# VHH binders against Enoyl-CoA delta isomerase 1, mitochondrial (ECI1), part 9

Target 1, 258 residues: Enoyl-CoA delta isomerase 1, mitochondrial (ECI1), of Homo sapiens (Human) (p42126)
Amino acid sequence: QRVLVEPDAGAGVAVMKFKNPPVNSLSLEFLTELVISLEKLENDKSFRGVILTSDRPGVFSAGLDLTEMCGRSPAHYAGYWKAVQELWLRLYQSNLVLVSAINGACPAGGCLVALTCDYRILADNPRYCIGLNETQLGIIAPFWLKDTLENTIGHRAAERALQLGLLFPPAEALQVGIVDQVVPEEQVQSTALSAIAQWMAIPDHARQLTKAMMRKATASRLVTQRDADVQNFVSFISKDSIQKSLQMYLERLKEEKG

## First folded at step 1 (VHH)

Design d14 (framework vhh_lunsekimig_d3)
Fold by ESMFold2-Fast, scan of step 1:
Structure d14 (fold): chain B 258 residues (1-258), chain A 124 residues (1-124)
Amino acid sequence: as target 1 above (258 residues)
Amino acid sequence: EVQLVESGGGVVQPGGSLRLSCAASGFTFSDYSLYWYRQAAGIERELIASINSGGSTNYVDSVKGRFTISRDNSENTMYLQMNSLRAEDTGLYYCARYSGKSWYSRGTSYFDYWGQGTLVTVSS
């Protein structure tokens, strides 16, 4: 298992822990298990909220799995990107209260997950940064992820952050509004439990309809363009220059490890 | 706070066996992937074996079938059973904890810990 679900029986909340070593990369298998786990919790009336966190400290999620994007067939790239889209759609539109308890680094795809949540708590550790830094690797955030960031921190801050590929350390993350609280690392879990209890105090019907209303336009843009977005991704990632860059980067990562 | 301490090294004849131990403290042992590296004189430190939190193992070809990595989560200890030792196995053996690293992030938590090393000498 890449996802551990721990129920908090008295609170109506479950803690979903990412356990896809070494860095919780969003592999096809991990994406699939995340969606299945979320769907199970959504279909269980015992749960009204979910806290998303990492099972191991240091990395919330490193983001997209480069091995899913390099040296594979176009059909594989299409399947992978469809899985990424599915995770974002399912999380962003979930009727559950979602709180991210960010106990580690949260770049790119990790930030994608965090941004789908209703509330974000980041551990106060200068090594833990959050942001959409795709441009630093020569790739771009898809329009639906750009929209999600813009809805969270505003147009100008989002444009600057996306063009420059910024990763915000805790104090700056709080200042720009990409996270809602920054707390000592040992308090992240208890803070998340307190935050989710506040959101769950609101009657579900009213909260859920308001969330759906607020997020409908953003989600619908992807729903109406899913196939075109997949084709754009496959076309881009399949370029010889991009494939070569990714291969070289993967080889450097292997050397750093050993 | 994080410490890794190797033991079990020594002098052994070719074809002999040794069991190395890596005692860990200062972190939740069961949550981390752990590695054995070795370093011979004039050669860069090389990964020889790894074991992840779930117990899955990997070996370099030169030791596969001869070395066995294992872990005891109740004792916070990782082991390397070395059989059929060869002269080229001589070196300092290091225990290491891999913190992970993101290709997207300079902000990835970096916490790469090494032990002091234990010397293995294979000679007559």
Scores: ipSAE 0.000, ipTM 0.109, lowest interface PAE 16.6, mean pLDDT 85

Design d15 (framework vhh_lunsekimig_d3)
Fold by ESMFold2-Fast, scan of step 1:
Structure d15 (fold): chain B 258 residues (1-258), chain A 126 residues (1-126)
Amino acid sequence: as target 1 above (258 residues)
Amino acid sequence: EVQLVESGGGVVQPGGSLRLSCAASGFTFSEYALYWYRQAAGIERELIASISSGGKTNYVDSVKGRFTISRDNSENTMYLQMNSLRAEDTGLYYCAAGDWSTYYEKLGSSPEYDYWGQGTLVTVSS
């Protein structure tokens, strides 16, 4: 079990804890469990809000699993990217209030998850940075993720952040608006509970319709071209130069692991 | 204040055993991958054992079956149990801690360990 769900049906809230060691990488199995867990909560009338956090402080999620993107078949890359798209679509368009309680580092795909939420709280620890740093690895954030960041922090800040692959430490994250609150690490959970209660005070029908209206254009851009986006990803990731770069990173990660 | 403090080194006869300890403070120990490095005279510093935050272990072939790395998250301590010691095991043993999230954050750069200990000497003789 890579997702722990702690329900509080009386409050209408569940806490979804990431537990995919060592760094909550978005493997196919983890992506699948996240989507299934979210769907179960969406289909249960007892729940109106979900707090996303890591079971272990230090790492919220390191992002995409490099082992899913290297040394595999084109069919595997296609399946993986479809799963990534599905997670983003499901989270971004969820009728539940989603709050990220970011109790650890949140780069790349971790930031993807955080950006889908209605509200983001980051622990005040200089080692816990958030951002879309794909360009530092020589890869590119997909257009739908670029749109999500742009909608959150604005065009100019997003362009600078994406081109330079910026990871924002807590004070800068708050200043640029990629997170909504920065609090001492030991207060992240209680702050998330307070924030989600505020969002849930709004009648569901009005909140959900407003969320859908605000997010429709961004979500529809991916929905109308999912297959083209998959094809573009598979083509890009399959390039010899990209595969060799990823192989080198995986070899270094293997040395780190032992 | 962040510290890694090695202990347990000493002089031992061939075939003997030692247990090294690496006591950690000032960071969230349970989240870190932990490593034992060895540096012997005339040999470059080498990674000999690792343990992930999830408990997965790895060993260099020369120590596999003789050394066991373990961690106690409740005590913020990592151990290296060394059995069947040989003269070639003589060296300075360093513990190191690295956060996998830091590595992912610095994709495109060489991996860096966040913290290193000062080393403990193991001598297998006479």
Scores: ipSAE 0.000, ipTM 0.121, lowest interface PAE 17.8, mean pLDDT 85

Design d16 (framework vhh_lunsekimig_d3)
Fold by ESMFold2-Fast, scan of step 1:
Structure d16 (fold): chain B 258 residues (1-258), chain A 123 residues (1-123)
Amino acid sequence: as target 1 above (258 residues)
Amino acid sequence: EVQLVESGGGVVQPGGSLRLSCAASGFTFSSYHLYWYRQAAGIERELIASISSGGSTNYVDSVKGRFTISRDNSENTMYLQMNSLRAEDTGLYYCAKEPGYRDYDWSGYFQHWGQGTLVTVSS
């Protein structure tokens, strides 16, 4: 059980807590459980909003699971990347109000999850940074994730952030607009509850149609190119030079962490 | 690779002063925000002071006006000048840099910590 759901049906809200130790890496199992949990909440009329957070503070999500992208078959890479696309599509287009209560580090794939939400709250801890840092590993954020960031912080800020692989500490994250609010860590949960209540005050039909209208073009670009994007990912990640770099990095991590 | 070495701790009386140093290597020092943390016995490490790559500073309320953080990019060294020391300032002092990409991965955020430098404020 990698996802804990704490319902508050009286308020119409559920808190979805990431519990995939040690760092909520987006493994294939975790991606699958996230999608299933979201779908269950979407199909339950008791819920109109979901707060996404980590079960343990410190790391919201460290992002993609590098072990899913190294030493595996091309079929596994394809399945993994399809699961990543599915999570993004399901979150980005969800009819629920989504608020991310970021109580920990939020790089790469963690930032992917946060960017799909309607509102982002980050704990005021300089150890908790958020950003799309793929270029620092010599890899590239996919176009649909680039579009999501660009829609959030604007073209120039997104270009600079993506090319340099920037991770924003809380004050900079608020300044560039990648998060909407920065609060003391102990206030993140209560702030998220207050924020989601404000969004839920809007009639569902009008809010949902406006969200769909605003997000349709971005989502459709991936929908029409899913298979091509998968093939591009599998081709890139399967290159001997990339596999060797990832293997070296993973071996270094084993030595450092014990 | 990344090395952070704290020094300058010692025993002082209340009202005394100490200057801590953090010697850094293995990264482009001028490009990173830097931090001083304090750990008292039985308590988690607390961030007490920060200095940005651009030189702006922040302090926890309990040390504002008493502590001054500074950096010397030419020497790859960060300092903490501590004045008007109180008994509650006793603890191990650690320096840290803001996390870079390699500090966040599938295994999690990891931080390079030195041994720390002990500050004891006693009568």
Scores: ipSAE 0.000, ipTM 0.249, lowest interface PAE 11.3, mean pLDDT 87

Design e01 (framework vhh_8pnl_2)
Fold by ESMFold2-Fast, scan of step 1:
Structure e01 (fold): chain B 258 residues (1-258), chain A 125 residues (1-125)
Amino acid sequence: as target 1 above (258 residues)
Amino acid sequence: QGQLVESGGGLVQPGGSLRLSCADAGFTFSSYAMAWYRQAPGKERELVARISSGGSTNYADFVKGRFTISRDNAKSTLYLQMNSLKPEDTAMYYCAADSPEWYDYLSRGESYDYWGQGTRVTVSA
């Protein structure tokens, strides 16, 4: 198992811990387990909130799994990207209160997960950065993820961040507004429990309708063009130049770092 | 919050041997590159040897041919076999779990390093 769910029975909260070593990369299997785990919690009346965190500190999630995007068939790329879209849609539109307790590095797809949450807490460690750094890898954040970042930090900050592939260390992350709190590492879990309790103090009906109203336009933009977005991804990732770059990077991972 | 626990340090005479061990208390050991560092009194901490998750090794010039790093993934244990010890090898030896290269690439060096408390090696007549 790549997802551990620990119920906090008294609080109506579950803690969802990522356990897909070494870096919680979003493999097809991990994406599938995340969606299934979320759906189980959504269907269980005992839970009103979920805290998302890594089972081990250091890396919240390194993002997309490059082995899912290299040396595979176009059908595999399509299936992978549909799974990525499904995770984002399910998290972004979830009726549960979602809080990310970011106890590690949070680039690219990790930031995708964090951005779907209602509230984000980052450990105060200069080694833990958050951001959409796709351009540093020669790839592009999809429009629906770009929209999510833009809704969070504003147009100009998002444009600069996306074009340059910025990863924000904790102080800058708080300043730009991509996270809501920065706290000592040992306080991340207790801060997340306190934050989720504040959100759960609001009657579910009113909170859920307000969340849906605020997020409807962004979610609907992807829903109406899921297939076109999949084809755009498959076409892009299948380019010989992109495949060669990804293959060279994966081969480097087999070599020792000096 | 993973802990690394070193053992096997001690006092040896020049030309002697020691085997250091580092036990992983909470990591997915097999997924991490592991390293031994040392720090002599009044000096900065320096890399001694590194072993990748796949078993490839790298050594500092001053220990090549004398030290051997190895790992046992089934036991979640890292080893450093130290042969032909010299007085200049006297130091605190630290076990470290290095960030995967994947993480370093994505984070541009914002890696997370795990360290043990160290084990003392003293080489003297």
Scores: ipSAE 0.000, ipTM 0.196, lowest interface PAE 11.4, mean pLDDT 85

Design e02 (framework vhh_8pnl_2)
Fold by ESMFold2-Fast, scan of step 1:
Structure e02 (fold): chain B 258 residues (1-258), chain A 124 residues (1-124)
Amino acid sequence: as target 1 above (258 residues)
Amino acid sequence: QGQLVESGGGLVQPGGSLRLSCADAGFTFSDYAMAWYRQAPGKERELVARIYSGGSTNYADFVKGRFTISRDNAKSTLYLQMNSLKPEDTAMYYCAKEGYWDSSDYLEPYFDYWGQGTRVTVSA
């Protein structure tokens, strides 16, 4: 199992730990287990908040799984991208309080997950950077992810970050507002428990309706363009030049089991 | 958190052999790629050998045929067998637990954990 859920029903909180070695890549299976795990917690009245973290320190999530985007059929790419969209929609619009306890590096798709949360805590380690670095690989963040970043750090900071493909080390991440707290790694979990308790002190009906109101426009923009976004992704990723680049990257890793 | 602890370094004559060990405490050893790096006096740290969770290996050109990297998942220990040692092999040797970005957005190695190092000196 790629997702470990540690419940604390007495506190109304579950800790959801990513366990998809080696780097918590968003494989199709991992995306599916994340959505199912979230739905189970949403349907269980014992839980009002979820802390998202990695089972092991060092990497929160490395992001999208390159093996899902190279050497496959167009139908596979479409299914994969639909799963990515589904995870973002489900997390971004979740009625649960979501706190990311970022105990590791958080680039690209990892940052996508972190950005869906209500609150972000990053371990103070210069190796643990967070950001949407797609342009460094010659690709672009989808508009709905761009909107999510812009809503978090503002238009100008987001434009600079996205065009340059910036990964923010902890101090800079705090300064630009992509994370809410930076703490020593050994304090990340206790800080997340304190933060989520503060958010859960607000009555659910008022908090949930406010969250929905604040996020509806951003989510609806993807919902109305979901199929077009899938086709744009499939068209882009299927280009010979992109497929060749991805194959070269996978060959650099020299791993037999993707 | 756990710690990486290197051992097995020492002083040897040219042509000698050493076996370095790196013990991993508190981490899921079998899930990670593991590597040996070295830093010679006055030089940058460089990759010596890497072994992936699946067992495939990668070696720097300057150690091919002389060094062998291996792992024992049951003991959570990484090894580097060093044969036919040369004065040029004199360095601090570091154990690293490392990952790779497995995404379309970023594909560069990063290091989760480093050990404190073990010194290898090859005397003339």
Scores: ipSAE 0.000, ipTM 0.176, lowest interface PAE 12.2, mean pLDDT 85

Design e03 (framework vhh_8pnl_2)
Fold by ESMFold2-Fast, scan of step 1:
Structure e03 (fold): chain B 258 residues (1-258), chain A 124 residues (1-124)
Amino acid sequence: as target 1 above (258 residues)
Amino acid sequence: QGQLVESGGGLVQPGGSLRLSCADAGSIFSSYAMAWYRQAPGKERELVARITSGGSTNYADFVKGRFTISRDNAKSTLYLQMNSLKPEDTAMYYCATLDEYWSGSDYKEAFDYWGQGTRVTVSA
């Protein structure tokens, strides 16, 4: 089990803890369990909000599982990317209040998850950075993820961040607006509980309709071209130069881990 | 098993300056966040300064305004410029890679420490 759900039905809140060792990478299995867990909470009227966090401090999520993107068939890449799209669409458009309690490093796909939330809290630890660093690996953030970042921090900041693959330490993350609060690590959970209570104080129908109105254009842009986006990803990732770059990075990680 | 070799440590008087260097022995330096750690006699190892691959920096409160971290990706070298040195800065200084920013890791000790360290002594 890669997702732990700790319900507090009396408060209308569940805490969803990522537990996909070693680093909460978005493997196909983990993506699937995240969507199923979210859907169960959405279908249970006892819950109005979800706090997303890591079961272990140190890493919120390392992002996309590079082993799903290297040395595999085109059919595998297509299936993987469809799962990534499904997670983003489900989280971004969820009727639940979503709060990210970021108790660890949050690069790339980890940042994708955090960006879908209504509110983001980052532990004040200089080792915990957040950002879309895909370009540093020679790959690109898809247009729908680019749109999500741009909607959060603005066009100029997003363009600079995406082109350079920036990972923001806590103070810079707060200043650029990619996170809403930075607090001592031991206060992340209590801060998330306080934040989600504020959002849940708003009547659901009004909050949900406003969220849908604000996010409809961004979500619809992907919905109308999911298959084209999948084919673009498969074509891009399958390029020999990209595959060689990813393979070298994976070999590097293997050498460093021993 | 080090990729990184620290240098530039030595004896300096209070108020003096030193520049530490950390050279990558042929690894993919530009893809990693980098940090300087230190360990004073009888104390735990602590983070001094951090720099992302994109150049964003963060500093421990006890060195803020006195130390500057920088990197030269073309030379695969990390630097720590230490100004206004105090006796409390006396420590072994270590260069580290921070792979957790890319892949995350519960084994950060395996990724964070790559050199033998360089000794800095601040005394009159």
Scores: ipSAE 0.000, ipTM 0.153, lowest interface PAE 17.9, mean pLDDT 85

Design e04 (framework vhh_8pnl_2)
Fold by ESMFold2-Fast, scan of step 1:
Structure e04 (fold): chain B 258 residues (1-258), chain A 125 residues (1-125)
Amino acid sequence: as target 1 above (258 residues)
Amino acid sequence: QGQLVESGGGLVQPGGSLRLSCADAGFTFSSYDMAWYRQAPGKERELVARISSGGDTNYADFVKGRFTISRDNAKSTLYLQMNSLKPEDTAMYYCAAGSEDYLRWYEQSLGYDYWGQGTRVTVSA
């Protein structure tokens, strides 16, 4: 099991811990387990909020699993990207209060998960950077992820961050507004519990409708274009230059691991 | 914030010694691996020495026995002691700081996260 759920039904909160070794990469299996775990909590009236964190301090999530994006069939790429879209849609539009307790590095797809949350807390450790660094690999963030970042930090900051593939260390992450709080690592979980309690103090009907209203345009843009976005991804990732770049990167990772 | 600043470069005669320093201007570096790189005119940038957050050192073959890398975590300062300098050591010297562990797993471009602007070392009679 790649997702550990620690329920506190009395408080109406669950802590969802990522446990997909070695780096919480968004593999097809992990994406599937995340969606199923979220759906179970959404369908359980005992829960009103979820804190997302890593079981392994040091890495919140390394992002997309490059082995799902290299050396595979176009049908596999399509299935993978549909799963990525599904996770983003389910998290972004969730009726639960979502708080990310970022106790580790949070690049690319990890930042995708964090950006879906209502509130983000980052451990004050200079090794734990957050950002959408896809351009550093010659890959492009999809429009719906670009929209999510832009909604969070504003147009100019998002454009600079996306074009340059910036990863923000904690102080800069707070300054640019990609995270809401930076606290000592040992205080991340208690801060998340405090933050989620504040959000849960608001009546569910009003909070949920406001969240839906604020996020509807961004979510609907993907919903109406899901198949086109899948085709764009498959076309892009299948390019020889991109496949070669990803293969070289994967070979380097194998060398560093072994 | 998070900027490295090198100092200590200059002109020395062959056989001379020089000590380079690198201070961070916006973060503590005790958790980072640190390195010295150099780039000679018309040459590629090359690794000179590295030191882990735990103090383990590694040297390029061409400086072993002559250069010593060290760090003072309390002062957030990295040093490179250069002895028995040769004309071939003439270069711009750069300080670099990088994260450990899992950051290497996702982006090849991550390498060293922070770089200084460099300090020039000239070894000439």
Scores: ipSAE 0.007, ipTM 0.147, lowest interface PAE 10.0, mean pLDDT 85

Design e05 (framework vhh_8pnl_2)
Fold by ESMFold2-Fast, scan of step 1:
Structure e05 (fold): chain B 258 residues (1-258), chain A 125 residues (1-125)
Amino acid sequence: as target 1 above (258 residues)
Amino acid sequence: QGQLVESGGGLVQPGGSLRLSCADAGFTFDDYAMAWYRQAPGKERELVARIYSGGSTNYADFVKGRFTISRDNAKSTLYLQMNSLKPEDTAMYYCAKTDWSYEGYRLDSTEYDYWGQGTRVTVSA
């Protein structure tokens, strides 16, 4: 089991803990379990809010699983990207209050998950950075993820961050607005419980309709062109230059690991 | 988080052998990359050997063929088997672990998160 769900007694809250060793990479299996876990909580009237965190401190999620994107068939890339789109759509449009309790490093796909939440809390540890660093690997954030970041930190800051592949340490993350609070690591969980209680104090019908209204345009851009986005991803990732770059990066990781 | 506790250091004659151990009292030992570093008097700490969670290993050129790093995940213990010891191997030996690098996907062995107190190895000339 790659997702642990712990109900918080009487509060209407569940804590969803990522447990996909070693670094909570978004593999096909992990993406699938995340979506299923979220759907179960959405269909259970006992829950109104979910706190997303890592089962172990140090890494919230390292992001996309590069082994899903290199040395595989076009059909595999299409299936993987559809799963990534599905996770983003389900999280971004969830009727539950979502709070990310970021107790570790949060690059790329980890930041994708954090950005879908209503509120983000980051542990004050200089080793825990958050950002969309895809360009550092010679790949690109998709337009719907770019839109999500832009909605959060503004156009100019998002363009600079995306082009340069910036990872923000805690103070800079708070200053640019990619996270809402930075607190000592031992206070992340209690701060998340406090924050989610504030959001849950608002009547669900009004909060949910406002969230839908605010997020509909961004979500609809992907919904209306999911297949085109998949084909664009498959075409891009399948380029010899991109495959070679990813292969060299994976070989470097393998050398560092072996 | 745990405490890293090194043991097995001591005085040995040139050509002798020692086995160093590092016990990790924390949980999640299996997820961590582990390394042995050493520091001789008046010198910077230098990497001796590292072992990744998957079992792959790297060695400094000056110990290749003489030292072997290994791990026992069931015992949460890291080892360094040191053979054919030389006076130049005299140093404090440190155990280190990290589950991730600052740079996201990359594991940078120079960016270790946790360090032990060290164990002293003296090779008499």
Scores: ipSAE 0.000, ipTM 0.126, lowest interface PAE 16.8, mean pLDDT 85

Design e06 (framework vhh_8pnl_2)
Fold by ESMFold2-Fast, scan of step 1:
Structure e06 (fold): chain B 258 residues (1-258), chain A 124 residues (1-124)
Amino acid sequence: as target 1 above (258 residues)
Amino acid sequence: QGQLVESGGGLVQPGGSLRLSCADAGFTFSNYWMAWYRQAPGKERELVARIDSGGSTNYADFVKGRFTISRDNAKSTLYLQMNSLKPEDTAMYYCARDEYSGYDLYTPEGMDVWGQGTRVTVSA
């Protein structure tokens, strides 16, 4: 089990803990379990909010699983990217209040997950940075993820962050607005519980309709072109130069871990 | 496993400066997040500074304004410029790779590759 759910039905809240060692990478299996776990909570009227965090502090999620994007078939890349899109769509449009309790490093796909939430709390630890660093690996954030970041921190800050592949340490993350609060690591969970209670004080119908209204244009842009985005990803990732770069990186990692 | 070799440690007076170097034999040095950690006698190992693959830096509060982390990707070398050294900076300093920039490579156990360290003593 890659997702642990700790329910507090009396409070209407569940804590969803990522447990996909070593670094909560978004493997196909982990993506699938995240969507199923979210759907179960959405279908249970006892729950109105979910706090997303890592089971172990240190890494919230390191992001996409490079082994899903290298040395595989085009059909595998398509299936993987569809799963990534599905996670983003389900989280971004969820009727539940979502709060990220970021108790660890949050790059790339980890930041994708955090950005879908209604509120983000980051532990004040210089090792824990958040951002979309795809360009540093020669990869590009998809347009729907670019839109999500831009909606959060504004056009100019997003353009600079995406072109340079910036990862923001806690103080800079708060300043640029990619997170809403920075607190001592031991206070992240209690701060998340406090924050989610405030969001849940709003009547569900009004909150949910407002969320849908605010997010509909961004979500619909992907919904209307999911297949085209998949083909663009498959075409890009299948390029010999990209595959070679990813392969060399993965080979280096194998040498280090033995 | 990758070999990290630290150098540049030594004995200095309070207010002095030292420049630590860490040579990395890795082929993809430019793709890794690199960090300096320190461990004072009888204390736990703690993060001093880190630098990502793009050159963005992050510092522990106790060294902000005094230490500068930098990298030379052509030489596969990481540096820590330490200015205005204080007796409380006395520690063994360790270079480490932070496997962060490759999406699934940052470990909650800390760094995957460590050097043997270089000793810094600030005389009081």
Scores: ipSAE 0.000, ipTM 0.164, lowest interface PAE 14.3, mean pLDDT 85

